# VHH binders against Outer membrane protein assembly factor BamC (bamC), part 10

Target 1, 338 residues: Outer membrane protein assembly factor BamC (bamC), of Kangiella koreensis (c7rcp6)
Amino acid sequence: CSWFSAKDGTEDIDDRYMKSQQDLELQVPPNVKQIEVQDRYRVPEGVIITNRNAKGKALSLDPPQLLLVGGDGVREDSEQSHPTVWVRHQDTPFMNYVSRFMMQKNIPVISSTEKQISSDWISDEDEDIFSQYIGSYNLDGQRHKVTLEIIGQNANEVAVQARNTQSQRLVDDKWVTMNTSKTVASQFLNAFLGFYDTERTKEARERILEEGTINVSLGTNSQGQIALIAERDLIAIWEHLPSVLEDLNLSVSDRDQSAGIYYFNVKEPETGFWAWLWGNDETNAKVDMEPGDYQIHLAATTYGVSMTFKDEEGNLLDSNLVTKIYPEFAASFKSRGK
Key: E = the ipSAE of ESMFold2; O = the ipSAE of OpenDDE; V2 = 0.75 times the mean of E and O plus 0.25 times the DockQ between their complexes.

## First folded at step 1 (VHH)

Design y7 (framework vhh_7yz9_2)
Fold by ESMFold2-Fast, scan of step 1:
Structure y7 (fold): chain B 338 residues (1-338), chain A 122 residues (1-122)
Amino acid sequence: as target 1 above (338 residues)
Amino acid sequence: QWQLVESGGGLVQAGGSLRLSCTASGFTFSSYAMGWYRQTAGNEREWVAFISRGGSTTYADSVKGRFTISRDNAKNTVYLQMNSLKPEDTAVYYCAAWKYTSGSYYRPMDVWGQGTPVTVSS
């Protein structure tokens, strides 16, 4: 066994295997079972979750609905050694979005080129980047340097790769070097992708406002069920809907572009002494709906797009509730850019 | 109370196929992402496949192209179709539920079934 040669890259296969076995044994002492239990539930390393599914290939027993073409906007490239995704992008230089992400999140930049940007130290206390992963990383006194790089491009997509280039842990008020992690790189890449989606959605909303307002009325879908009818094409409504939900303080939790479904969450309103003292009307949902998870199903119709509301189980919301929330949705779709 | 019940495991020869099922009760299945883990003796549970509430899927590199995860919300069931099985796939398979928190991030729930054993002979 060579404990020091592994770091220098001279460890042979047998030494590496034996070291791995001993590390496993050290992870199983009686006093650390709580940590081992947490490791059992860790978020998978290197996983980039997209909001598209394969259900669009299944034949429907109800009348067919037009599905959005193109599926998701992001797909994983599993052939790369570092976390990499292909992102749908066809217009302005992709690095403009990377630069805006770094600027908006106050991430310090050491170097920037036309295809690569490198950060200075980022604390694991940056909640927008690191605090959402559970069990996969110890978010206690660590800092990391990361890079985002364009490693490929075609007519419809850009390949973006993240690398964790340096990592340190705080020990007795002193920073000491630690191993880099693909989990850190994946978390950083995912944070960028969330930013990218938000920015593209805002740009789509601005284009719609410039081209004219979206008129929304109460009506029925092709099955005769109550729905909101938007007088634009399906692609435009799909692109605009996240901004509408954001305006109403509703969180998009998932998307199924092939089936034409948006999943969203209505949060519990903030209550108690501090909510009363500070006020929080700006963050509470602007529609009168019970807290919980909901769905919006989109389908093309002869006169536009139907938006059918369902609860978390896929059951239709009653017509009284849909009628009650209609004015806020209609106002947001009409949008005046503020 | 939350319950997950795995089934469909068994003995199969290398190159064969098995379909695992996991039926959930005690929570609103359609609100949760689902995943499959496997565990061999002496090792921690390793992640195999994940499916979001919208049906987006992702797989561990070791099973990509061979395994397919799917769900049926009407039956509160998640499936794992395993093709081209290898001796290295021998393990006890568990399903798990994940609660959405924000963006693309999920929190695992502390609910596990008893698992379903899969043995692949060479």
Scores: ipSAE 0.000, ipTM 0.159, lowest interface PAE 20.2, mean pLDDT 71

Design y8 (framework vhh_7yz9_2)
Fold by ESMFold2-Fast, scan of step 1:
Structure y8 (fold): chain B 338 residues (1-338), chain A 122 residues (1-122)
Amino acid sequence: as target 1 above (338 residues)
Amino acid sequence: QWQLVESGGGLVQAGGSLRLSCTASGFTFSKYAMGWYRQTAGNEREWVAFIYSGGSTTYADSVKGRFTISRDNAKNTVYLQMNSLKPEDTAVYYCARGHYSYIRSTGYFDYWGQGTPVTVSS
């Protein structure tokens, strides 16, 4: 790369440059900043983290279940002899996601049909897909062939089954056949489900950007409690809400995707000389709420999504307060949707 | 208010053709994917055809090659051209606006209206 080759030769003020580089060494690595950007396109993982974040050694006792089963429109089919899940899907050819998964994970494909894709050997030379969501699984000295197949579908769901079709262990630098495992099949299926969830979230985000303005009105939820009503689908509001909260200078502290809850914090206003010199409005909350922790509960309605505000204890916020903050939330949703 | 209004259903003999229309109002039609679903007696609603905002289409295996989905963004209308109709195509056909939901309490597609009945006689 010619730009890279010339880079070292452009140091005109070496002393200042070295001091600047030393200062940067004390800051977070560039990869941390990239992780922050990518978080906007990911399915909220806070619900998984919050169930385990303070358990110390007890984390080693986490249930050995598929991490994505039981949430996000995925359910297990226990009637099948091989690991099988029903995934909510009805818009694009499902196998396109399977193909993209294989390509992204650099998994060699030996055969592909409209309903089935079969891998060639997956070994320690490939990306570690087997340990990603199930826990540590050592591929050192093992390799496996796996198949993903659509075994059923209805109007709202596709049934996906994983099979471990062949397995080998490395013995004296030779591959020797070993028994296949439902654990290997389950780990592979779980890795795909994680990929699928991420891709669908990315696509939902891109769709939201194309749909235009998001209108928010004052109304009531299904229980007759005061709420903000957004005229969009649940996934659209879930994906837009972090950007809305950020626009309002509200810090998202946690997420519970299965329950449809966002947890956020209202920080105390900054005071002092610099707040007066540079607008403290740039960092302070743009809504008139008392500092503290709050919840937003999302639920589907006949006209869109209800957003019900609660305090840190789960008590409904006063209707006067919800009415007061409504204009800022409505304006942020409108600008984000267009 | 936003709604989807279906039309064009009826009685037709096997081998015949029908064209279903669905006119949308109250939202920016051109930005949404649109689809057709059908429901037969005793069965769940099944997907028939889907058209994305950019014009790309997908079809259920049972109708591929016989049905064609299209859209006219100037008229806010999505169409389903049904050719070589079979008795098995007898169903109530529903027009749906595309949306994506990963929360179990919500469906992937919303629909508005009563549906359009199609009866194919042998």
Scores: ipSAE 0.000, ipTM 0.103, lowest interface PAE 20.0, mean pLDDT 70

Design y9 (framework vhh_7yz9_2; at its last look DockQ between E and O 0.01; V2 from the best seeds 0.00; counts 0 for: pae E 21.1 > 2, unsure alone 60.1 < 65, placed apart)
Fold by ESMFold2, look of step 2:
Structure y9 (fold): chain B 338 residues (1-338), chain A 124 residues (1-124)
Amino acid sequence: as target 1 above (338 residues)
Amino acid sequence: QWQLVESGGGLVQAGGSLRLSCTASGFTFSSYAMGWYRQTAGNEREWVAFITSGGSTTYADSVKGRFTISRDNAKNTVYLQMNSLKPEDTAVYYCARDLRYSTGWYSPTEFDYWGQGTPVTVSS
């Protein structure tokens, strides 16, 4: 699986970053911007850096709070009379996401079909607790009914439209009718698109964790220190590392996700006449390390993730030691059993 | 309840400078990467700059060398220093929080939080 090592153009991006950030502490560019694969329709980290106003972008209909949030596989259909977006979607029922959105955001539903879901009244945070999960609808003292509908689809895209079907404002403790608004509809559609993206990201993460082997090599981190290098994203390494440590009979003693650090323990070997005689060393550490506490520092790089080993005090482990333990770590990452 | 509030926008002559601020509340600011974006009427939001929780920065080509992103974790604030401003920089500027450990394998990383925006107008 050399997709990400030789062919995806990460060296081009890496060289640009490295030249501009040669200082040791500033040579860790954002991981997601540095990994580019032509076979996936990837764009940088949730930002679409184009000079075009293309239909494949989020719907844009005026005030900042009311804009649809853009992303990969989302494009506006500006020919529709109501805010409408084509969403890249394959292999699952799209309406499941619309239904989950309404349910998880506690949006009151008045009607639901296989292609359409309509809300009862929703309002801002100060008037209705449901609005605290959807965002603002312009002014305090308003409430709205909205509909999400699938109005078209093809093999790889679904068109979802939002309509503001009823709007009212408070005047002297009475709700009076006001004109419906494309802006309100756009905000509602935007909230759904944000939810949809979050759900698809979680599903993609689960699929990545089920992918095949992780290949690990010896190399150096951005500071030139000896490290294990994996050509996978940080999430994959972070999620697999506990099972790798377990496979080597090493135990995670702590983890600090904000710092990217795993702490692990190498226990005292179980030795003695009976252990020697019966060959019952299966619980002993499978790496030749002194008993004690150690750290693994994960950092994103232009080519994946570096894993830097340190002792309990945070001092870099000797390169001979790292080289000695590397084969067992690499084998565990490559397969889940020995 | 958490929020992002942008400030520092306004009217400035071409070649001038502005400093935008984005103050965060309701989440652990120091743990998240932050970004600046901009949008003109009828166009998609355009990424401008990004800063990691550890302080590493990245810029869009259109602003590289003219804009500087920075952060002050004690004030829960991210800044965008904009120098040598051009009329093409006229836009509403937004800050956003990045999702930690988001993947890009099937879609780009999306920021899940946006401020109200601060308008910047650069006159020729």
Scores: ipSAE 0.000, ipTM 0.108, lowest interface PAE 21.1, mean pLDDT 68
Fold by ESMFold2-Fast, scan of step 1:
Structure y9 (fold): chain B 338 residues (1-338), chain A 124 residues (1-124)
Amino acid sequence: as target 1 above (338 residues)
Amino acid sequence: QWQLVESGGGLVQAGGSLRLSCTASGFTFSSYAMGWYRQTAGNEREWVAFITSGGSTTYADSVKGRFTISRDNAKNTVYLQMNSLKPEDTAVYYCARDLRYSTGWYSPTEFDYWGQGTPVTVSS
């Protein structure tokens, strides 16, 4: 059989790269970034909700049945008869988070399906579940059963509804049935939403750290010449190198993907009065290199990718210089554009 | 690599009994919690019973007092003894293995492996 051309091999690698980039983009949930719901929910008493534009006026307290919806990606469905929210959700099954919530909070479960989970008795004294933030209620010997149910779903959102199915009050050391409350259901749903937001935020941070952490060590290329060795595949390094160079205040002047070469420029440092006046020290190169044009040659190795530094003429940089600039390049790769 | 094979289902009259078995292969059975779930045509899969690696059991209220889950680690098998069967127990019964680092999960969506299922029909 005939070997495939280098172009055909590159196209196969590009297809894998496109898939990897798609997976990477899908790994960061759009609704889990700078959050508000968890922080507000975690304040048990004396919560002050202030508008930055308030003109010395105190804001009114929220109604007892108000769902704590804040931040991007959670919206209330006020047309339902029971507390219901639409949550931006993709990737894993949503009920995984409901199950984790029940387990982590030690909530006993009496039934569970792919779309609904029902609790056994939960004490009203459990402040982790029944936050006093959204209402006043009697914590003296009450207990409740609640359910969470997925009542709708589309490509980007899941609708979750809470119901308080049974409630009892302790009277003369005996449990007596009492009316269920939408406030109890709202408090339970808010407890879950706070948990969900915390878990998704943690997952997003872990994914960013895993995907963005590129380990770079000092080593040698296949020709035995000094090089930086990045512990990722060639396509990943090729795609991340421009942001690394930008973070080091190095200007990319050209690229040759077929040869695996990045061309970059080290600008003359700004000095004197204008540097002081305008603060342009922050635009100077963060690596101690002579001003001029340089090359980085990338090559796949058994250990990862070698990055070999050369001057404008294609001559190897001195090993002492490569060793000197290594820490800043390693730090930038590890922070993925910091 | 992992395999779960359910057996023991069939047709039984209301008030009767059946014993379901689920034989596992391809993993260290004794290290995992195991559960039983069921599904009727057109309905969601629901949790029935759960047994931890240490032998602690939990049951859905609908089967509590009538069903018993047990395991035999030497035979890599989990069992579901079903007594006092009702027409409402008619379903396909599934065996599931818990997540790698999780024990005591209740939700059908928290199990990482499902068996092929064994049908149970309870006539009135």
Scores: ipSAE 0.201, ipTM 0.662, lowest interface PAE 5.0, mean pLDDT 73
Fold by OpenDDE, look of step 2:
Structure y9 (fold): chain B 338 residues (1-338), chain A 124 residues (1-124)
Amino acid sequence: as target 1 above (338 residues)
Amino acid sequence: QWQLVESGGGLVQAGGSLRLSCTASGFTFSSYAMGWYRQTAGNEREWVAFITSGGSTTYADSVKGRFTISRDNAKNTVYLQMNSLKPEDTAVYYCARDLRYSTGWYSPTEFDYWGQGTPVTVSS
């Protein structure tokens, strides 16, 4: 977002915004025959950055509002007092995408209706991953609440409006109310639009794949921990996970359905830790994990199921490791999920 | 600061009905999703029903068709109407606020706020 500046007017947040849109790149293993899908959150293709009440890059208490609008289905509604876009949308309820966005970005939701979703406090302290999407307005010492609302609908489009409903600043270890910002709202909306575009693209591509597939993406659980997110019900994931683990040459050692936990073992490789990448040894684990015992914790929301990976001791696996194993799990779920 | 107080539990015969209430205080009730859980001695707490701030409801399979969750925002209260009760429904019932997840599984790592519970006993 060009011309965005921090509230103090001293910092251009364009680079930060752009970086935030280039988060996780979901890769597909070379050995997996799959349609190439750009699963990372990105600025929508063909997007034109538009401005509302632009005041340049100068110091201003009322910074310009910039929205990402794509010629392919997103247009700004400049008549609205808050950041608003019309999004071409059909078939699936639009708010599902908002919900997915909230979930995947680990944005706490305090209110959810058919037309509106409101976040709880978003701060660097609690939501480190998503804080980058709000740029400098969600730096240390600030927290914000935002709302996405459908304010209009026609046959082919929905009008989505973002509002920053509350903002606070930490002063002497106390949260003090501060003015809300349309810029924060715009940034949030832009983040969503990036997600939306990616998600819609992914869905479009996946439609040509085998029916019955379970789509898995990288996200976070309610604790902000990295997790795999599946858009299926708990039962489906619970039932499919053993097959997935087997497919990956992992051994289920135990399970606790009441707790939603699978215990599995990564076998010692016969020909080396990375032999599965280059070898034909069917006995080796087909994941980038060290041999040992692990756990998968399943938890469901109304919007999907998170799979959180832990070690034998119950410690969360490193985010990088989960990211690395994601493609294999995703591919397996896609192939076996029905 | 946050408080959830369950009430309405008691002894009921199989096939009977009971209505549980959970009154919330200390937070904007209308903004939060609410849920009911139940737990028997020695077992993990299980999800029973969930109602969003918007009023959408979901139920565990075990109670679907028999239980109804509702809310009265003016009273800061969530209800669980339990019909056709079975001995298997005997448990301490808990209401929970701001559930990040709606699941039939208990996860102590998930963020939620629980009441003290109200006991329900269904006799044969």
Scores: ipSAE 0.000, ipTM 0.198, lowest interface PAE 13.6, mean pLDDT 74
ESMFold2 (binder alone), look of step 2: mean pLDDT 76; pTM 0.769

## First folded at step 4 (VHH)

Design ba2 (from b7 with D53E E96G D97T S102T D104K E106D; framework vhh_7qbe_3)
Fold by ESMFold2-Fast, scan of step 4:
Structure ba2 (fold): chain B 338 residues (1-338), chain A 124 residues (1-124)
Amino acid sequence: as target 1 above (338 residues)
Amino acid sequence: QLQLVESGGGLVQAGGSLRLSCTASGFTFSMGWFRQGPGKEREFVASISWSGESTYYADSVKGRFTISRDNAKNTLYLQMNSLKSEDTAVYYCAAGTSYYGTLKWDSPSEYDYWGKGTRVTVSS
């Protein structure tokens, strides 16, 4: 099987558990192509540096492989003829990040539209752009023009494609035209993706520091287990959670702030005479959970706070149950913000 | 456990139309349609996001099929127009119950639950 053969439809379960990994992971499949590595911290034989796609499904057909390190919200589109990724993105115009990237890296811009930005010449000596694993293969007095373009969009994602539009090599103090390369395009795209991840992380932390609407999404904790992700500081979530539980007619039975755990109880529904007299809807839990004792474990994450649900014994709740109760928790948290 | 019940399959003449429905017994996040024709592998037909704002189609059905959903009824629909003999297949409803990793949802591995399938036969 070719390690550079990418298959579309690689939205596998491993992508959901990337947050349980540390910084860089090296995959060493038994039948992988040998790669010569100059870095003393790397395994020199049969290595793939990926976001833990062990099947090699995210590998590019055009060497070098597109490096998507830190790509929890990024996936490669192998169906395109040029390096293309789908990036999780909502709310803000995506091209604002591309424009900020060009500005921060001092990349001269020839043209810019709402869907495309084109550079003037970029030196391959610029380590901020070309300092990736394969960058050393191209450091010899070259310059390139590149373009980033939005080629697709849905409610949750933007497809970004990179093209190397012109390349030149310095020969006898003169710039001479050379063939463009998908490798150069991939390196440029990866530099942008690294910038994008850093900017989104910074913006998420800035939002946590501001009091505002508490947005809760469905996601995973650092162990790759299903969790609710709240985009606020841990202290803010800790302080608001009792009111959220009260809104849902759930009783806080205990709390352990050092461990980040809230203990709560789901009461038996009132039935018969008293339910008729007082009204079931005003006293019964507003979430579809079995009566009993439960735990919520809070942990700080890159994008906010993970809230992991467990039963009385400390066993993880089923993902279907967590998904079912998510809308009510999200609505209650949202009402607690500005 | 989530159950999906499909309906609306049947026999139709080439150029005709059919509307498939799929009702879920509970909450679903992303939903899609897949089909398997005689002697063929199961293939992607269409997917829809929870909000209904994003839809994706296989090239073979684009412009002819329309996917939609009614979250209040927990029901997914596939409106099939200008049917061709090559559309003859068992159509499967699929549902994902997780939001993590917003994608096109065009791979079977992205879905946790599947219906039993409904047969569509297009005669010429």
Scores: ipSAE 0.000, ipTM 0.106, lowest interface PAE 19.4, mean pLDDT 72

Design ba3 (framework vhh_6qgx_2)
Fold by ESMFold2-Fast, scan of step 4:
Structure ba3 (fold): chain B 338 residues (1-338), chain A 125 residues (1-125)
Amino acid sequence: as target 1 above (338 residues)
Amino acid sequence: QVQLVESGGGLVQAGGSLRLSCAASGFTFSYYAMAWFRRAPGKEREFVAAISWSGDSTFYTDSVKGRFTISRDHAKNTVSLQMNSLRPEDTAVYYCAAKDSYYGSLTWESEYDYWGQGTRVTVSA
């Protein structure tokens, strides 16, 4: 399978991996915790139900509800009458995430403004939205209307509030109005928060992939000597090269930015009993080079940066060796560019 | 649901220019990656140009690089393709596409979940 599939192009391999990631279900953010919030009911305090074989006992009829909150990205606003959280956000319109959430979940929208979006009926069959306990009912015969609204904003945070505006249950094939629930609102808000964190994570990774992509080809430097040609500016290559070398299990021993030189070491591979027992593949150099000290000389060109390989004494490496190690360097620059 | 509607296609002489626009209706789509694909008569759809969700990265097929420019307007929920120095071989139906995940290749047709109906571009010799 994919373990032994040699594809012509790093992009094809990356696309397969990325595609497997997009098949994952919506994930609850790792730094978001669920907290318990109690709903109020119209039942007198201290309702007592006695069992035939037991002493009288008081029961509470306030079922718990859960609201997702994070330590650094999301915090609850307990002073509001409806489920409300402050979400760390800046730079882009927050409602764009709300709109995308509604669209991706196929939630029909009745109205949308700069600060509020209102749904049409959402079935309680929707497990992505109503996956937690909802009151004493969790049957396919219920439907709800909800709103998400921005009720506050500062330089670093947006306060988003959920409201369950209308609810109905199915009785004798007819929809009958029932009481709205803060539990329903909390479930909807939780579903949005999970979507929001997932979306922001995707954005961050897309930025890294797009910004960090560096194409490297075989070519020649300004002196006509064999070199790897990276299609970025000198500063970008200078800053990314340590990560590339680390990915290839090559140790940076020194650097001279004024001269544009990186010094690196290829370690002696493990030999004897320990190499046999544990293989040592994870720490061995990923490029087929003799152990020793080497140099990479960087020079700006009109369309990129030339990377010329030299030995410890400053002599050019053989063109066959440079050609041999090129694929691993090219792959690392594409995947590790930033 | 996201609907993509293309506009701006038509007839143009070789060496001329056209601007195609694609509008997503109903909601904002600022975090979708957008692309243009085309299908010439008797051919399969091929990639033309793509723009990442942020607008920071653009990709072009070799035959249009330097002649076409893709851009997006987050406020209007539109992506545009400015086509300059048009050639008869650019004659095709042009499709707008969107992906609701930034994972995967921006140049691969299979990565895109939302498609417009297409707009016809004919370039006369």
Scores: ipSAE 0.000, ipTM 0.119, lowest interface PAE 18.0, mean pLDDT 71

Design ma10 (from m8 with V98I W99Y E102D G106A M107F; framework vhh_7b2m_4)
Fold by ESMFold2-Fast, scan of step 4:
Structure ma10 (fold): chain B 338 residues (1-338), chain A 120 residues (1-120)
Amino acid sequence: as target 1 above (338 residues)
Amino acid sequence: EVQLVESGGGLVQAGGSLRLSCAASGFTFSSYDVGWYRQAPGKQRVVVASITSGGSTKYSNSVKGRFTISRDNAKNTVYLQMNSLKPEDTAVYYCAAIYYGDSYYAFDVWGQGTQVTVSS
């Protein structure tokens, strides 16, 4: 197995991604490590919204405002004088996500209340907050203070507003006050919305995994041999494997828990008149394997459990066969685990 | 080979419909979030629709109510149904499969794109 990867991002971004993969090992497919792609373009989650309508002469002097708008989950509140969105939210305190955002993006906090959090100075060079990839109107050598505030709430939504409260620019090695900008506030709000969407997506995935979903991918065991890799602990895979085999019309003939081995049988397909009359789908193995006796050897790995397939004598099955049967095993595991 | 292949693009008149498909191979597609993106000449690539591994969908304001994203994990395919097409929808459409880790730094796989041209 060769691990193919090119490192094209910044060290900090790559390091954080790698740490995230370690922290979420049960959600990360092993094959992700073997692929690498780089996009030439910064991809925003939402769209660019202008600050004012074109009927006003002042429109040509205003920089565009960028707001993330994501379907039914986020909507703009155009009645407010500062960038404001209504975010679909229930269950937990919304400010927890604001606090996590500030902490994760290393934004210094000068004050915090139950409905408002205010930053200390942040540089306009911070690409996580002020996207430079979109051709921002921020100038080098600026710093800003920003505030996120809950300005409204109902049973299904929370209104969050961003304000750029102070801005300064370097002049002769001294910070000099300058006008605040709705563009800066919008960029900050957009950074938060991107973070929020990612956190909620991560929580949804964690819930799915905790509800017993088992993801299986094609990979290798600790000896470098082809294997199916299941994203759960050894005990869970051991407990669910008999049901998986049954779903595939494979019968468990024996097991050795101390060695981590399941023995199973592939029956000969029903053929002839009765198979034609009733259909062979109900009893035939759902995987393309020769009839006979087989073994599955389980072993814990860094990213889950390896399942190595062997014949009756304990010889490895060829990689083409394992690759061929993988989709059916993966599908069965994904539906099991509750 | 790890890849995404888009298909279904073409020339269509304003008010018409088109369905794009994105076929994934070489990775565990069902674990990835998938987005449809578009790029018009001289403009930035922007997201138009996304669907998470759990099936939650999001749409940009410019396409909401007109476009529908869906996925078929058994076929490793994502679809974008585009209705009531407008000349402003003319762009190269890209499919991207994205895995978000513990933060919003992402690992992504991009397709090569499919051209959609809407005439008036």
Scores: ipSAE 0.000, ipTM 0.101, lowest interface PAE 19.3, mean pLDDT 71

